# Ledger of designs, part 7: VH-VL binders against Uncharacterized protein aq_532

Target 1, 203 residues: Uncharacterized protein aq_532, of Aquifex aeolicus (o66814)
Amino acid sequence: SDYLLRAESLFSQLKDANAKEETPYLYGKVKGYYEAIKLYAVEYKEDRIKTLFTLMSKNTKKAVRGAYTEREPLTELITFEPRVYFEEYCDGIMDECFYEKHYEKEKFIELVDYFSLKRRVEFLRNHEGKYCAPFDFGMAEALFNAVSLELMQEKPDEKVLIALREKLEPILVMAEEKLRYAMKKELPCYRNRLSEHIGYWKP

## First folded at step 24 (VH-VL)

Design Jd (from J2 with light chain W94Y Y96W)
Fold by ESMFold2, fold request of step 27:
Structure Jd (fold): chain C 203 residues (1-203), chain A 121 residues (1-121), chain B 107 residues (1-107)
Amino acid sequence: as target 1 above (203 residues)
Amino acid sequence: QVTLKESGPTLVKPTQTLTLTCTFSGFSLSTRSMGVAWIRQPPGKALEWLAHIYWDDDKYYYPALTNRLTITKDTSKNQVVLTMTNMDPVDTATYYCAHTEFNDYFPFDYWGQGTLVTVSS
Amino acid sequence: EIVLTQSPDFQSVTPKEKVTITCRASQSIRSYIHWYQQKPDQYPKLLIKYASQSFSGVPSRFSGSGSGTDFTLTINSLEAEDAATYYCQQYYSYPWTFGQGTKVEIK
């Protein structure tokens, strides 16, 4: 099937529900998955595209429902947890043994600076990114999930990882800057929340 | 290894201006998200945040002291400078500089050894 | 300005026993709190960030918990090197503020 055409049709449902305004975090997440699907379509990796489309479709459904019910939950964060192993080196001259820590897929982790990306996304998730930078945070989260999923592959594709990272960075920066500004100025998105049932601040 | 060190006078007279320099290594203020803060601690009392500055020259001051404090950076020298005007004996404290990173939960994760500044006539 | 009140101000504790230090905020600060350790004649060191996240190199006997206005630092088996003053610090609202400190000594 043509997942790009199917992905584009999901935006009709989002438009009908006014999801860009009503559920901007989920709208951003759907958009982020769409951008990842487009990158994979260049490489013709249908199994990866199918996975991302399933996530995109599930988040579209939640965005539409959320727009009509005034609820916008945080959705999936997918993290790659590499196995850690230690290599022992012994110095025969000094009779000392040393341990060196290694990660599986270390080359690919370093290629995208994965642990930094994970920390930055988690920071936004823990500090009102959903309310103070909803579209950018949602989009960044989806692109980060795509990076995690690629690292989980037996043989990660370097070109795809670089392309995902390049798309992700400016979006992540924008979300981080919006949040820092909101905290400095104590904007309503940051300070003016009553409970988990209150909607986010609108201008 | 991140290190910071405070330098400046240890004795100032009332009304004088205090200038303290934080010299650091193991990080750079050319790196996005990085910042340096100044915190003081009067003898036997609580810590008090004074000011901090980020890599992009964004600056934060303790509100009641904003007319007395100036924080600046020199990225090429790995230095941050705090100037505090109109010193008074109540300002006697150990002054610390500390590293912070905003998108890592804003911690003061690495500190200098501190410098005691005594304000006395 | 958010006031952080620690309890107790001082405690003397037998080695290997549990230490509990509380920090109460004058208003909700969600979980935007850090804990620091300051040994005599030393600079403060970060122990816990974001209420419960251990900082790198911090022994597992240290843990943090709480949200809203009430927070706790726990040392589950006190060691001799843990004799220090402990501070909580909020970053929810400017100005950022510290608690008054809790001094822990070995009995």
Scores: ipSAE 0.732, ipTM 0.883, lowest interface PAE 1.5, mean pLDDT 90
Fold by ESMFold2, last read:
Order: sequence, then C-alpha cells, then structure tokens
Structure Jd (fold): chain C 203 residues (1-203), chain A 121 residues (1-121), chain B 107 residues (1-107)
Amino acid sequence: as target 1 above (203 residues)
Amino acid sequence: QVTLKESGPTLVKPTQTLTLTCTFSGFSLSTRSMGVAWIRQPPGKALEWLAHIYWDDDKYYYPALTNRLTITKDTSKNQVVLTMTNMDPVDTATYYCAHTEFNDYFPFDYWGQGTLVTVSS
Amino acid sequence: EIVLTQSPDFQSVTPKEKVTITCRASQSIRSYIHWYQQKPDQYPKLLIKYASQSFSGVPSRFSGSGSGTDFTLTINSLEAEDAATYYCQQYYSYPWTFGQGTKVEIK
C-alpha cells in the first residue's frame, strides 16, 4: 500500500527530532498506529488505512513539535459507545417473560473483550501511564483506538479485530506492570512531579 | 460468582501466631491481574488494610506490621494465607479477605463474611 | 501515612432526603479513592471506585465526586435500606487507608 511507504517516511521526522527519547508517549502512539496500518494493509482496507494514517500523521507532528518544546500532551482516546437495546424473551412452556440487555455489534465486542480493554486503557490513562510507561501506553492507546474505529464500521472485520487484540495484549501487559511497579515503589514518574510546565521529574 | 471465606482460630492468646486462610471461588490466582487482600476491623472501629498478594506472587504489607505479617498463596487450592506473629489484645478484630484487581483501579470489590479473632488470656 | 477524615461522623436522615458525606485527605490523592457501604453486622460492599465510577449493581441514587483532597459521596434520595456506615479509602500511597466512617440512620 502507498500508505505504508508514507507512514514509514514519518519516522524520518521522528528520528530527526529524537522523539523516541523526547516524546516517548507520542512516539509510542505513532508506532501503534503504524502497527495497525500494517495489519490493515494485508487485508487491503484502504479506507481504514486513510483514517489511521491521518491520526498517525497528526500525532507525528505533535511528537516532533513536543520534542523541540518539551511538551507532551495526552492525545485522542477513541471509544466505541454501542447502542443498547432490550430483547423481550418469553418462555412459552413456563409462561414467563424476561428482558435481556443487548449491545449493537455484541459478538464483535465479545470477540475482543472490548469493555475490558477500555477499562484497562482508561486505568493507565488515569494513573500516570503517560509518565510511567509512556512508550507502551502510547502504543496500546493507538491500537485500542484502532479497535474502537473498527467496531464503529458498519461491518467490523473479525480477523482484523483478532489481530489487533493479539498485538495489543502484550503491550497493555507491559504498561500495566510498569505502572504497578512505579506505584509500589513511588517512582518519580508517579510521585514528586512538581509541574508539567517546568518539567520537574520528566525524563 | 465470586465468593471468599475466612477460616482459622477465633481465640488466640497473647504472643501466639495467628494463621488465617482465605478460600475463594469464582476467580483464580492463575489469572493475570487478580489479587487477594486482608483487611481487619476492630470492634466498632474503622477498617485497616493489612496486606495483599497478586497472582504473580507480588506482595504488599502495611509498613508498621511488615515484621509480623506473612501473606502466601496456594493457587491450586484457591487459598491465600495470612500469618500474624506476636498477637496482642489490640489485634482483636474481624478479619476479612477480599478480591482485588490491580488494572481495574485496585478496588476491594468482593469480600468474605469476616471472622472475629479475639486475643486474650 | 495519609489520613482520611470523614464528615459527619453520624447523621440521622428522613427518607427521600439527600445525604452528603465528605472525605478530606491530609494531602492530595488525585482521584484515587473508593467508597464502601457497611450495613449493620455485614461485610463492607464497594459502592464507588476512582472517586466517581459506580460499581456494578449499585443503585443510581449513589454518586461520588471530588479530586485532590476533598471528596463527596451523595445519596440523592435516601432509602430505608441505605442505613449503614460509609467509608472512604485511598489507594494513592501505601499504606492504603480508610476514613473513620460515617454512620447514616433513618430518622
């Protein structure tokens, strides 16, 4: 895909800015979008690749700018909010009726355990994951955003969802373990930050 | 359905060692992120966290009690054991075990019914 | 260690009225706080995690808010079954600590 070559060229900008060291969260996020684009490229899903490339490009610009200005903001978290409906289920033998809660795209949500992924990413985002596990958290966040975007499609692709989930899990695990350790040891990334504006305790 | 139950002696003499066992079902400490905690509550008083242990044997203790507490797990038996040495009447309390999950905000979301341990001669 | 001070220690409240319980931390704990309900002679039950997230099965009349050092648990319309002692608990720093409790009775 032509998008793969364009995505790879963005890494030249990241290297020039030393973004891996200077803005590790955003670098990880760009890397996560790149990994998602590669998964879509084997399926020839150009329309989905365009969306991910736009996000990758936007985060690359923020990483480069942030590397030169010593600022690294949290960027987009994309969540799929499924519509809820209720199905009345009556047992003719027992003459009983139940109301069963269902979500749109329920089988796809269950395929990737989406609500668990969402809670785990939000946990990292809410507990200093950007500072204590920046690369892994950034990458996990981007891959999670790709899962959300796929679930938003009219017909989600099961093979892509599984592949994204498989790529995401070990990265989430690493970020979670780094954060738990940082909280246990009260590392500077978790404690003793004085101000993000003046960079106390920032790497 | 997650359930936990505490077992052990209800009467202990001063200086003795207390051993409490938490037996649980509905989850396993072979599953990543899962943990079990011990919390106590002296009669009519506030709750006090004592220790917890995760599936990977990572352990946490109340700092002032570190020399008195040992927490261990037996994953195959679905058990977590708390040992507390040199018991004193001030340690009289209801002892609870509880489920926790670190990547879901560290809550004590499911509790055992508790066991009252009285320390007296 | 971080001290959590709840207010009030006790309140007797008419059914259907709004109940407000506060928890003040001795230093910032960001939003790293949980709320528990303990009915008489029962074990504690989780109500709210991370300052404002309702736990599964908790009635919508319970809500939490706050950040930093000041936190609030609100019961919008008190029901008879809500008579209990309520505890806040921080997990920002070890040792994890609980507030002293707030006992709520039906007047």
Scores: ipSAE 0.728, ipTM 0.880, lowest interface PAE 1.5, mean pLDDT 91
Fold by ESMFold2, last read:
Structure Jd (fold): chain C 203 residues (1-203), chain A 121 residues (1-121), chain B 107 residues (1-107)
Amino acid sequence: as target 1 above (203 residues)
Amino acid sequence: QVTLKESGPTLVKPTQTLTLTCTFSGFSLSTRSMGVAWIRQPPGKALEWLAHIYWDDDKYYYPALTNRLTITKDTSKNQVVLTMTNMDPVDTATYYCAHTEFNDYFPFDYWGQGTLVTVSS
Amino acid sequence: EIVLTQSPDFQSVTPKEKVTITCRASQSIRSYIHWYQQKPDQYPKLLIKYASQSFSGVPSRFSGSGSGTDFTLTINSLEAEDAATYYCQQYYSYPWTFGQGTKVEIK
């Protein structure tokens, strides 16, 4: 599709700027959006690709700028905030009533274990994931954003959610393992960074 | 429902080795991110972390006690075992095991009831 | 080793009043701190993780705040069942350590 060709041109810009080495978090995030776009293209979901491409393009510009200015900010985290409601049910035999907490789109939330994914991405974001596992964390964050955006659809696509979840899990695992090791060993990315705002950037 | 229960002797003599077993249900150490910790509390005093172990056999010990502590797991039995050598009266405490999950901020979110271990002649 | 110093050691508070408990770390621990409640003769229960995140099932009157070296647990309106000892715990650096505790009683 046209978006796939345009995405390939963005990688040319990233390569010219050496973004994989200079801004690895943003490079990973761009890569994650690209993987999501490819998934949607294979599933013939062209109308949903535009938003992901806009995010991919925006993060590409920041990665290129960051590679030349030695700045790499955290960028968007998109979370789905489901509405909560309570359902009353009564046991006719015991004549007792109970309330159960429910979420909108509950079956889709459970299908991907959304609250666990959100917690794990936030954990990485809150514990130096940008510095200790930049590529994997960036990529995971983008794929998580794609999951959130799909859950925000009026009717989420189960096949797409499963596919996104399957791509996301191994990347999350890698980022989590790198972070746990960095914290245990107190690596420079976690503690005693040369620069608190760009800990892995070379002077 | 996550539950943990400590078992082992409640009275040991100085110099003896203490072996405590944590038996748990509602989670498994075949599941990544899961771990079990041991924490003790001397009577009337603060809590003290001793050790913890994760599903992948990664182990952590309180540094001053590393030569006295051994933590092991048996995933098939849903058990974690703490061994503490050369017990002394100052080690008298309630010993707790607790569930933890590293990618959920490392909390001690579920605890066993605790077992009081008294070290005396 | 990071020392956590809680203040006060003891508070006697009338029902419905605000309780403030502080925890000071001997060095920056960012926000890597948890709070626990331990009622008499019970095991500890998690209240707050990561400085300010309420654990599931914890009443809204409990809140946490702070970063760096200074942290606060607040009970907005004390209830009788809140009489307990409260502990802060850091996970920034090994060994993980607890504060000495703050005992809260109903006046």
Scores: ipSAE 0.715, ipTM 0.874, lowest interface PAE 1.5, mean pLDDT 91
Fold by OpenDDE, fold request of step 27:
Structure Jd (fold): chain C 203 residues (1-203), chain A 121 residues (1-121), chain B 107 residues (1-107)
Amino acid sequence: as target 1 above (203 residues)
Amino acid sequence: QVTLKESGPTLVKPTQTLTLTCTFSGFSLSTRSMGVAWIRQPPGKALEWLAHIYWDDDKYYYPALTNRLTITKDTSKNQVVLTMTNMDPVDTATYYCAHTEFNDYFPFDYWGQGTLVTVSS
Amino acid sequence: EIVLTQSPDFQSVTPKEKVTITCRASQSIRSYIHWYQQKPDQYPKLLIKYASQSFSGVPSRFSGSGSGTDFTLTINSLEAEDAATYYCQQYYSYPWTFGQGTKVEIK
């Protein structure tokens, strides 16, 4: 895939710019998109690759730009908003019916436990994840975005969703544990929103 | 549906140790992000957080009471136990256990009915 | 520890009127605050999460706002069933702490 090769090139540029140290959140974000692209490449999903590449490119540009007067900015969080519909069940008496709430693409939502993922990512986003676990949070957010985008497809790919979820879960756990530790110890990343220092958190 | 229930003695003598048990259902402390907290409320007074424990046995205590409090869990029984040593009449209060969750902003979203513990000679 | 001071301590309000309860933190707690309602002889019930997110089943007349040190719980139109004591609670720093409570009575 042309996009895969280009993605590899972008990632190389990011490394050359020392983005991992200077902009760890964005570095994580870009890496997350790169990993997602690789998954889609196996499935020959060029349309998804193109979309993710665009997001990857945008974040790469921000990372390579390097010098921020302030902290690196949060970038896109993409959420899937499923349509809601109701099914009516009646016992033969018209005035005695009940309704069940359902979501479009419910099978896939349940497959990846999407609402749980969404809550977890938003929690990190709202609780200094960018500072206390910038790389992990960035990467998790990118992978989550890929999940959201896949769910937005007319025909979501089950294999890709599973693969994304499997890759996302351990990263989320790491980010959560780092944040929890930071909150417990009131580390500078939490109290003052300073950059994460290596060695602060230990499993 | 989540439910919690406090159990233990309702009368304790001064200097004795209080042991309260929280039995819950609808969730498990084997599940990541799950936690159980203890909160007390003296009659006619405000709420006071005492301690909480998470699925991974991570524990938190109110600093002024750290030397008196111990929180433990039995995941297989869906129970959390709070012990408080050297009880004093000032510790008379309704004691609540509550559900909390890391990934849901740590709210006390489900509570037990509470148990009134009176410390008296 | 972080001290949460609520205002007022007591409020007697006519039904259908707007009720405003303030919670001030001794230092910035960002948005890491919850609101609870406790009726007489009952356990506290969660109303608002993370300063402004309504908990499931909470009537729309309840709302939360604020960030940093000043937070507000608002009851847009007081109902008789809203007679209770309301508490704010922070989880920004250990130990977690509650406000002293605001008792709302129906006039």
Scores: ipSAE 0.885, ipTM 0.954, lowest interface PAE 0.6, mean pLDDT 94

Design Jd (from J2 with light chain W94Y Y96W)
Fold by OpenDDE, fold request of step 27:
Parts: sequence; structure tokens; C-alpha cells
Structure Jd (fold): chain C 203 residues (1-203), chain A 121 residues (1-121), chain B 107 residues (1-107)
Amino acid sequence: as target 1 above (203 residues)
Amino acid sequence: QVTLKESGPTLVKPTQTLTLTCTFSGFSLSTRSMGVAWIRQPPGKALEWLAHIYWDDDKYYYPALTNRLTITKDTSKNQVVLTMTNMDPVDTATYYCAHTEFNDYFPFDYWGQGTLVTVSS
Amino acid sequence: EIVLTQSPDFQSVTPKEKVTITCRASQSIRSYIHWYQQKPDQYPKLLIKYASQSFSGVPSRFSGSGSGTDFTLTINSLEAEDAATYYCQQYYSYPWTFGQGTKVEIK
């Protein structure tokens, strides 16, 4: 895919700019999108790749534009909001009806345990994950965004969803552990929002 | 449905050790992010957090009571035990156990009914 | 430890009136605060988490707001069943602490 090659180029540019050290959150974010694009490339999902590439490019530009005098800005969090519908089950004998709540694309939501992922990512986002686990959180957020975008498709791809979840889970856990430790020990990243650069996730 | 229930002695003599057990259902402490906390409330007074324990055996204590408190879990029995040494009449309170979650903003979203523990000679 | 001070300590309110309870932290706790309702002889129940997120099953008349040091629990239209003591609780720093409580009675 042409987009894959371009994505590789963008990621290389990011490395050349020492973004990992200067903007670890954005670096993680871009890395996450790059990983997602690679997964989609295997499945020849050009439309998804294009969307993710756009997001990757935007975050790359922010990372390369250089030294934030203050702090890295949070970038996009994409969430899927499924439609809710109810199924009615009536017992003709008892003349009682029961309603079951369902979601569109429920199978896929359950497949990746989407609501749990959403809660976890939002938790990190709202609790200084950007500072205490910038790389991990950035990468997790990007992968989560990819999951959300996939769920928005008319026909979500199960294989890609599983692959995204498998990649996301360990990164998310790492971010959570770092944050939990930071909260427990009241580290500067937590108390003063001074980014911690120790212990970046490495594949 | 998550449920918790406190059990243990309702009367303790001064200087004795209080042992309370929280038995819960609807969740497991083998599941990541799950936790159980103990909170007490003296009669007519405010709530006081005492301790909590998480799935990975990570423990937290109220600092002023750290030397007196021990929290443990038995995941297989869905139980959390709180011990408090050197009980004093000032420790008379209703003791609650509650569910908490790391990834859900640490709320006490589910509580036991509480057990009144009276410390008296 | 972080001290949470609620105001007022006590309110006697007529049904259908608006009730406002404030919670002030001794230092910034961002939004790391929850609100609980405790009726007489009952265990506390979670109302609001993370300053403004309503817990499941909580009536819409309850709402939370605020950030930093000042937080508010609002009951838009008080019902008789809302007679209770309300507590704020922070988890920003250990030890976790509660406010002293605000008792709401119905006139």
C-alpha cells in the first residue's frame, strides 16, 4: 500500500526528530497509528488505512513542530456510540412481556470488550496518563481509536479487531501499572504533571 | 449483581484484636482492577476510610492506623479480612466493606450492610 | 491528609426546592471526588463519581459539578426520599478522606 510506505516515512521522520524524548505522548500516538496501519495493510483495508494515516499525519506534524514550552497537548479520542434497541419477549401463557437491551454490532462490542476498553482509556486520559505513561498511553489511545473506527464500519472486521485488542491490551496494562504506581507514590508526573520518561514500552 | 457482607464479632474488649471478614459475590479479586475497601463510621459521625486491597495483593492503609491494621484476601473464597489490633472504645463504629475498581475511578460503588462493632469492657 | 469541608452541615428543606451542598478541599484534587448518600440506618450509596458522573440508577435530579478545590452536589427538586446525609470523598491522595457530611431533612 502506498499509504503504508508513506506511514513508514512519517514514522522515520518522527524518529529523526527525537520525538520519543521530546514528545513521548505524541510519539506513542503516532506509533500506535502506525501499528494499526500495518495490521490493516495485511487485510488490504485501504479505506481504514487512509483514515488512520490522516490521524497519524496530524499527530506527526504536532510532534515534529517541536518543543512545547509547556506540555504536550492531548489529541483526539474517538469513541463509538452504538445504537440501542430492545427486543420484546412475551409469554403468551402468562401474558407477560420482557425486554432485553441490545446494541448494534453487539457481537463486535463484546468481542473486544469495547466498553471496558473505553472506560480504561478514559480513565488514563482523565488521570494524567499523558504524564505518567506518555508513550504507553499515547499508543494505547491510538490503538483504541482504531478499534472505535473499525466498529463504526458497516461491516467490522473481526480479525483486525482481535489483532488490535491483542496489541492494545498489554500496552494498556503497562500504562495502568505506571499510573497506579505514580498515584501510590505521588510521583512528580502525577502531582506536578511532569512527564516521566522512564520505562517506555518497547515492542 | 455485586454483593458484600461483613461478618465478625460485634463486641470486642479493649486491647483485643478485631477480625472482620468481608464475603462478596458478583466479582472476583482474581480479576484485574478489582478491589475491596474497609470503611468505618462511628455512631453519629462521618465515614472514615481504613484500608483497601486489590487483585494483585497491593494494600493501602490509613496512615495513623497502619501499625494496627492488616488487610488480606482469599481469592478462592471471595473474602477479604481486616484485622485491627489494640482496640479501644474510640474504635466503636459500624464497619463496612465496599467494592472499588482502579479503572473505574476508585468508587465505592457497592457496600455491605455494615456491622456495628462495640469496644467495651 | 486532604481535608474535605462540606457546607452546610445541616439543611431543612421543603420538598421540590433546590438543594445545594458544597465540598471544599484543602488543596486541589482535580476532579477526583465522589458523592455518597446515606439514609438513616443504611449503608452509604454512591451518587456521583468523578465530580459529575451520575452512578447507575441515580435519579436525574442529582448532579455534581466542580473541579480543583470547590465541588457541588445539587438536588434539583428535593423529594421526601432524599432525606439523608451526603458525603463527598476524595481519592486524589492517600489517605482517602471523606467530608464531615451534610444532613438534609425534609420540612
Scores: ipSAE 0.885, ipTM 0.953, lowest interface PAE 0.6, mean pLDDT 93
Fold by OpenDDE, last read:
Structure Jd (fold): chain C 203 residues (1-203), chain A 121 residues (1-121), chain B 107 residues (1-107)
Amino acid sequence: as target 1 above (203 residues)
Amino acid sequence: QVTLKESGPTLVKPTQTLTLTCTFSGFSLSTRSMGVAWIRQPPGKALEWLAHIYWDDDKYYYPALTNRLTITKDTSKNQVVLTMTNMDPVDTATYYCAHTEFNDYFPFDYWGQGTLVTVSS
Amino acid sequence: EIVLTQSPDFQSVTPKEKVTITCRASQSIRSYIHWYQQKPDQYPKLLIKYASQSFSGVPSRFSGSGSGTDFTLTINSLEAEDAATYYCQQYYSYPWTFGQGTKVEIK
């Protein structure tokens, strides 16, 4: 709860710096972290909140500085790297064995379709999502980072993972659609990496 | 497992229309981000992208052939159809259909075996 | 359209030697390029995605590098089964285009 109040103060700083317009990617990312913190607050997960707040604060500082210096660098992308193990299956009749690949926390990975999310976020990151859908991409990246961090926990919270996925999916879709359109029409955000202002995109 | 297979006539007369069908499995064009492309290769020559279609019926064509090409999909049958009008001997080639995906860097990661189409009188 | 020019057109190489194929784009395409292998009388197979990412099942001796206009496909220690024609392909802008191909033959 204390972190929620502090998060509000961070948004005030963003407003004063006009970060929504000047640094839409970082603004989106800060917004994404704030949304994730709110979800964790409901579940009283203070350790996760603290971590996300730290990331939120760092991105806020970069947004404020970027607004004055006209620079908006990409920031952190956090990915979960699960340990791989193999299960042996043997046919008792043919005396042949084969191995099946598995991952730690496979239940949770499948629950959020994590590898699909990872591919989608990385695709946007590598294809000018920062320029063609800065707010949506930033927000999606932050929420994805929260998913990754949750998967890194010893005991991931299923409710939070589901909530994060539900919030992340429509944002990813929006970012992807904007990028796809930009690529098709070869918009300046795509060709020249000039950030699109909010409202310039036409479906 | 993803599989694709081309079907249609292997011999076409000049000025006639070619209709090829790609039947696929292992994925669906009802799934967001999925696409199917057509690529051809004249004997002993390089590959040439012709067209592709996505799950939302978004279509792309090779500009020089736009007036001759039509690509359509039947999601319920897992089929994509390519129509090419006014065929000429220069259009003799092996025609491939291939899987592609928007959010996976648009690779042609799975191909059909191809079908040789000969245009001759 | 963006033109991709491969070099060389043909290579005759002894097994175990290193093979280098280059692909030059007429303009910058960033990293939006793929590499394909096509053996005689077969369909093309994806080797490298996004300039340097190996596709599933591709031997480790294959690697891709480059960005902007100059790209390279490398076969570290050529094997007999690698005799094929290799193609680069860009998806930066429409129409998508392929290189003219590089034929690698075993000496």
Scores: ipSAE 0.888, ipTM 0.956, lowest interface PAE 0.6, mean pLDDT 94
Fold by OpenDDE, look of step 26:
Formats: C-alpha cells, sequence, structure tokens
Structure Jd (fold): chain C 203 residues (1-203), chain A 121 residues (1-121), chain B 107 residues (1-107)
C-alpha cells in the first residue's frame, strides 16, 4: 500500500524530530495510528487506511513543527454510535410488556467489548491521562479510533477488530496503572497537569 | 446483580477489636479495577470513609484511624475484612461496605445494608 | 483533607418545586465528585457520578453540575419519595470525604 509506505515515512519523521520526548502524547497518537494502519494493510483495507493516515498526518504535523504544547486540548476521538432498537417482551403476567434494547452490529460490539473500551478511554480522557500517561494514552486513543472506525463500516472486519483489541487492551492497562499511581502519589502530572511523568512509575 | 453484606458483632466493649466481614457477589476482586471500601455513619451523622482495598491489594486508610484499621481481602471467598482496634463509644456507627471501580470514576455504586456496631461497656 | 461543605443543611420544599443543593470543596477537585441519596434507615444510593453523569435507574429529574470547587445537585420537580438526605463525595485525593449532608423534607 502506498499509504503504508507514506505512514512509515511519517513515523520516521516523527522520530527524527524527537517527538517521543518533546510531545509524547502526540507521539503515542501517531504511533497508534501507524500500528492500526499496519493491521489494515494486512487485510487490504485501503479506505480505512486512508482515513487513519489522514489523522496520522495531522498529528504528525503538529508534533514535528513544535507548535503543539502539552497544554493544548486533546486531539480527536472517534466514537461509534450504534443504532438502537427495542424489542417488545411480554412476560405473560397481567399483560405487562417490557422493551429489550438491541444494537446494530451487536456481534462486533460484543466482540471487542466496545462500550467497555469507550468507558475506559473516556475515563482516561477525563482524568488527565494526557499528562500522567501521555504516550500510552495517546496510543490508546488512536487505536480506539481505529476500532470505532471499523465498527462504522457496513461490514466490519472481525480479524482487524480482534487484532486492534489485542493491541489496545494492554496499552489501556498501562495507561490506567500509570494514572492510578499518579493519583495515589499526587504527582505533579496529576495535581498540576505538568508533564512530569517520566521516571515516576514503572510496572 | 452486585450485592454486598456486612457481618460481625453488633456489640463491642471499649478497647476491644472490631472485626467486620463484607461478603459480596456479582464481581470479583481478581478483576482489574475492582475495589471494596468501608464507610461508617454514626447515628444521625454524616458518612465517613474508612478504608479501601483494590484488586491488586493496594490499600488506603483514613489517616486519623490508620493505626487502628486493617483491611484485607480473600478473593477466593469474595470477602473483605475490616479490623478496627481499641474501639471507643465514639466509634458507634452503622458500618457499610461498598463496591467501587477505578475505571468508572470510583463511585460507591453498590452498598451493603450496613451493620450497626455499638461500643458500650 | 479536602473539606466538602454543603448548603443548605436543611430544606423543606413543596412537591413539584425545584430543589437546589450546593457542595463546595476547600480546593479544586475538578469534576471528581459524586452525589448520593440516603433515606431514613436505608443505605446511601448513588445518584450522580463525576459531577454530572446520572447513575443507572436514576430519575431524569435529578441532575448534577459544576466543576472546580462549586457543585450543584438539582431536583427539577420534587417528588414525595425524594425526601432524604443528600451527600456529595470527592475522590480527587485521599482521604475520600463526604459533605455533611443536606436533609430535604416535604412540606
Amino acid sequence: as target 1 above (203 residues)
Amino acid sequence: QVTLKESGPTLVKPTQTLTLTCTFSGFSLSTRSMGVAWIRQPPGKALEWLAHIYWDDDKYYYPALTNRLTITKDTSKNQVVLTMTNMDPVDTATYYCAHTEFNDYFPFDYWGQGTLVTVSS
Amino acid sequence: EIVLTQSPDFQSVTPKEKVTITCRASQSIRSYIHWYQQKPDQYPKLLIKYASQSFSGVPSRFSGSGSGTDFTLTINSLEAEDAATYYCQQYYSYPWTFGQGTKVEIK
């Protein structure tokens, strides 16, 4: 894929700019997109690759130009909004009927446990994960975006969803643990929103 | 689905040690992000957080009572135990255990019914 | 420790009226606050988490707002069953602390 080659180039540029140290959140984000693109490349999903590449490029540009500061707002988060319908269920007792909620693409939603992922990512987002676990948090958001993107497809790819989940889960765990540690120890990254996360926590 | 229940003595003499057990179902402390907290409430007074234990055995105590409190878990039994030493009449209260989840904003979303513990001679 | 001060301590309200309870933190706690309802001889029940997120099963008349140091629990139209004591609680830092409570009675 041409996009894969271009993604590799972008990632190289990011490394050359020392973005991992200067803008770890964006570095994580870009890296996450790159990892997702690699997964999609194996499955020949060019349309998704193009979308993720656009996001990757956008964040790479911010990171490389040095215009971005860690005090700036969080970057984009893609959320999948499944269609919900209700099925009437009558228990046969006094004609009482209830409604059961059903989701479009429920199989795939359950496959990746999407709502759990969304909740966890939003938790990190709301609790300043950007400061206490910038790299892991950024990467997690990017991979979550890829999951959301895939679920938005008319025919989600099961293999890609599984692969994305497998990659995302350990990263989320790391981000969560770092944040918990920061909260427990009242680290500056948590209290003052200063990117002083390096060296404070190790699993 | 999640349930908690406190058990232990309802009457304790001054200077004695209180041991309360929280037995729960619907979740496991082997699951990441899960936690159980103890909260007490003296009659007619406000709620007071006492202690918290997480799935990874990380523990937190109310500072003024740290030297008197011990919280432990038995994951296999779905139990959390709170011990409080040197009980005093001022410690008379309803004691609650509650479910918490780190990755869900730490709410006390499920509570036991509570057990009234009276400290008296 | 972070001190949460609720106001008022007591409120007698006619049904269908709007009830407003405030909770002020001694320092900024961002949005790391929850609200609970406790009826007499019952355990506390979660109403609102993270300042404004309604817990499952909570009637829509309950809402939460605020950030930083000032938070508000609102009952849009008070029902008789809403007679209770309400508590705010922060998890910004240990030790976790509760407000002193606001008792709401039906007039």
Scores: ipSAE 0.857, ipTM 0.937, lowest interface PAE 0.6, mean pLDDT 92
Fold by ESMFold2, last read:
Structure Jd (fold): chain C 203 residues (1-203), chain A 121 residues (1-121), chain B 107 residues (1-107)
Amino acid sequence: as target 1 above (203 residues)
Amino acid sequence: QVTLKESGPTLVKPTQTLTLTCTFSGFSLSTRSMGVAWIRQPPGKALEWLAHIYWDDDKYYYPALTNRLTITKDTSKNQVVLTMTNMDPVDTATYYCAHTEFNDYFPFDYWGQGTLVTVSS
Amino acid sequence: EIVLTQSPDFQSVTPKEKVTITCRASQSIRSYIHWYQQKPDQYPKLLIKYASQSFSGVPSRFSGSGSGTDFTLTINSLEAEDAATYYCQQYYSYPWTFGQGTKVEIK
């Protein structure tokens, strides 16, 4: 796909702006979208690649601008909100009825353990993940957004979901471990002794 | 479904070492992010966090008590053990163990029933 | 060490009325606070985590709010079973600490 070549060209802009060092969260997010695009290119899914490229390009512009202005905001978090319904189940032998909760796309939600992924990404967003694990957190957010977007499809692709989950999990783990360490040691990214001028945690 | 239970002596003499065991079910310390904490409550007083341990053996202690506390786990037995040295009557309290999960906001979401430990001669 | 000061220490409230419990931290803890309920002779039970997130199975009449140093637990319509001592707890900095408690009784 020529989206893949266009995505690769965005990295020259990021390099020129020193975005990896100046805006590591947004750089990670751009990298995460790029990894998702590469995965979809293997599956020849042009409609999804276009959507992800739009998000990648938008975050690249913010990373470059942020690197020059020393400003790095949190960007989009895309969540899938499945419909919930209840199914009545009656035991004819005992003449008892029970209600069973169900989700649309329950098979796919369970395949990636979606509610756990959502909770873990939100935990990082709420606890200084942008500062204490910026690259890994940004990358995890983008890959999580790709999972959400795939679940929003009428017929989610199981191979894509598994591949996204497999890429996402080690990155989430790294971000979570960096955050736990930062909180335990009260690193400047988490808690500054001067209560101001906190910087990004660097490896 | 998650349950925890404290066991150990209910009466210890001053200077002795207290050993408490938390036995739990409904979760495992082989599961990433899971942890077990110890919290105590002197009669009629506020709760006091003492220590906790995560699945990867990462340990946390109340700073003023680090020289007296040791927390260990046995993952295969679903047990966490707290040892507290040099007990004093001021340490008389109900001791609780609780489940926690660090990437779920660090709550003490499930507690044991507690065991009252009295320190006197 | 971060001190959590609850207010009031005690309140007696008529059934169906609103209960408000405050927790003030000695320094900013962002929103890194939990609320617990402890009935007489029972272990504590989690009500609210992360300032405002209701724990599973907690009645909707319980809600939490606040950020920084000032936090509130609200019981919108007090029921008899809500008579208990309520504790706030911060997890922003070690050692993790609890407030001194607020005892709520039915008038």
Scores: ipSAE 0.756, ipTM 0.893, lowest interface PAE 1.3, mean pLDDT 91

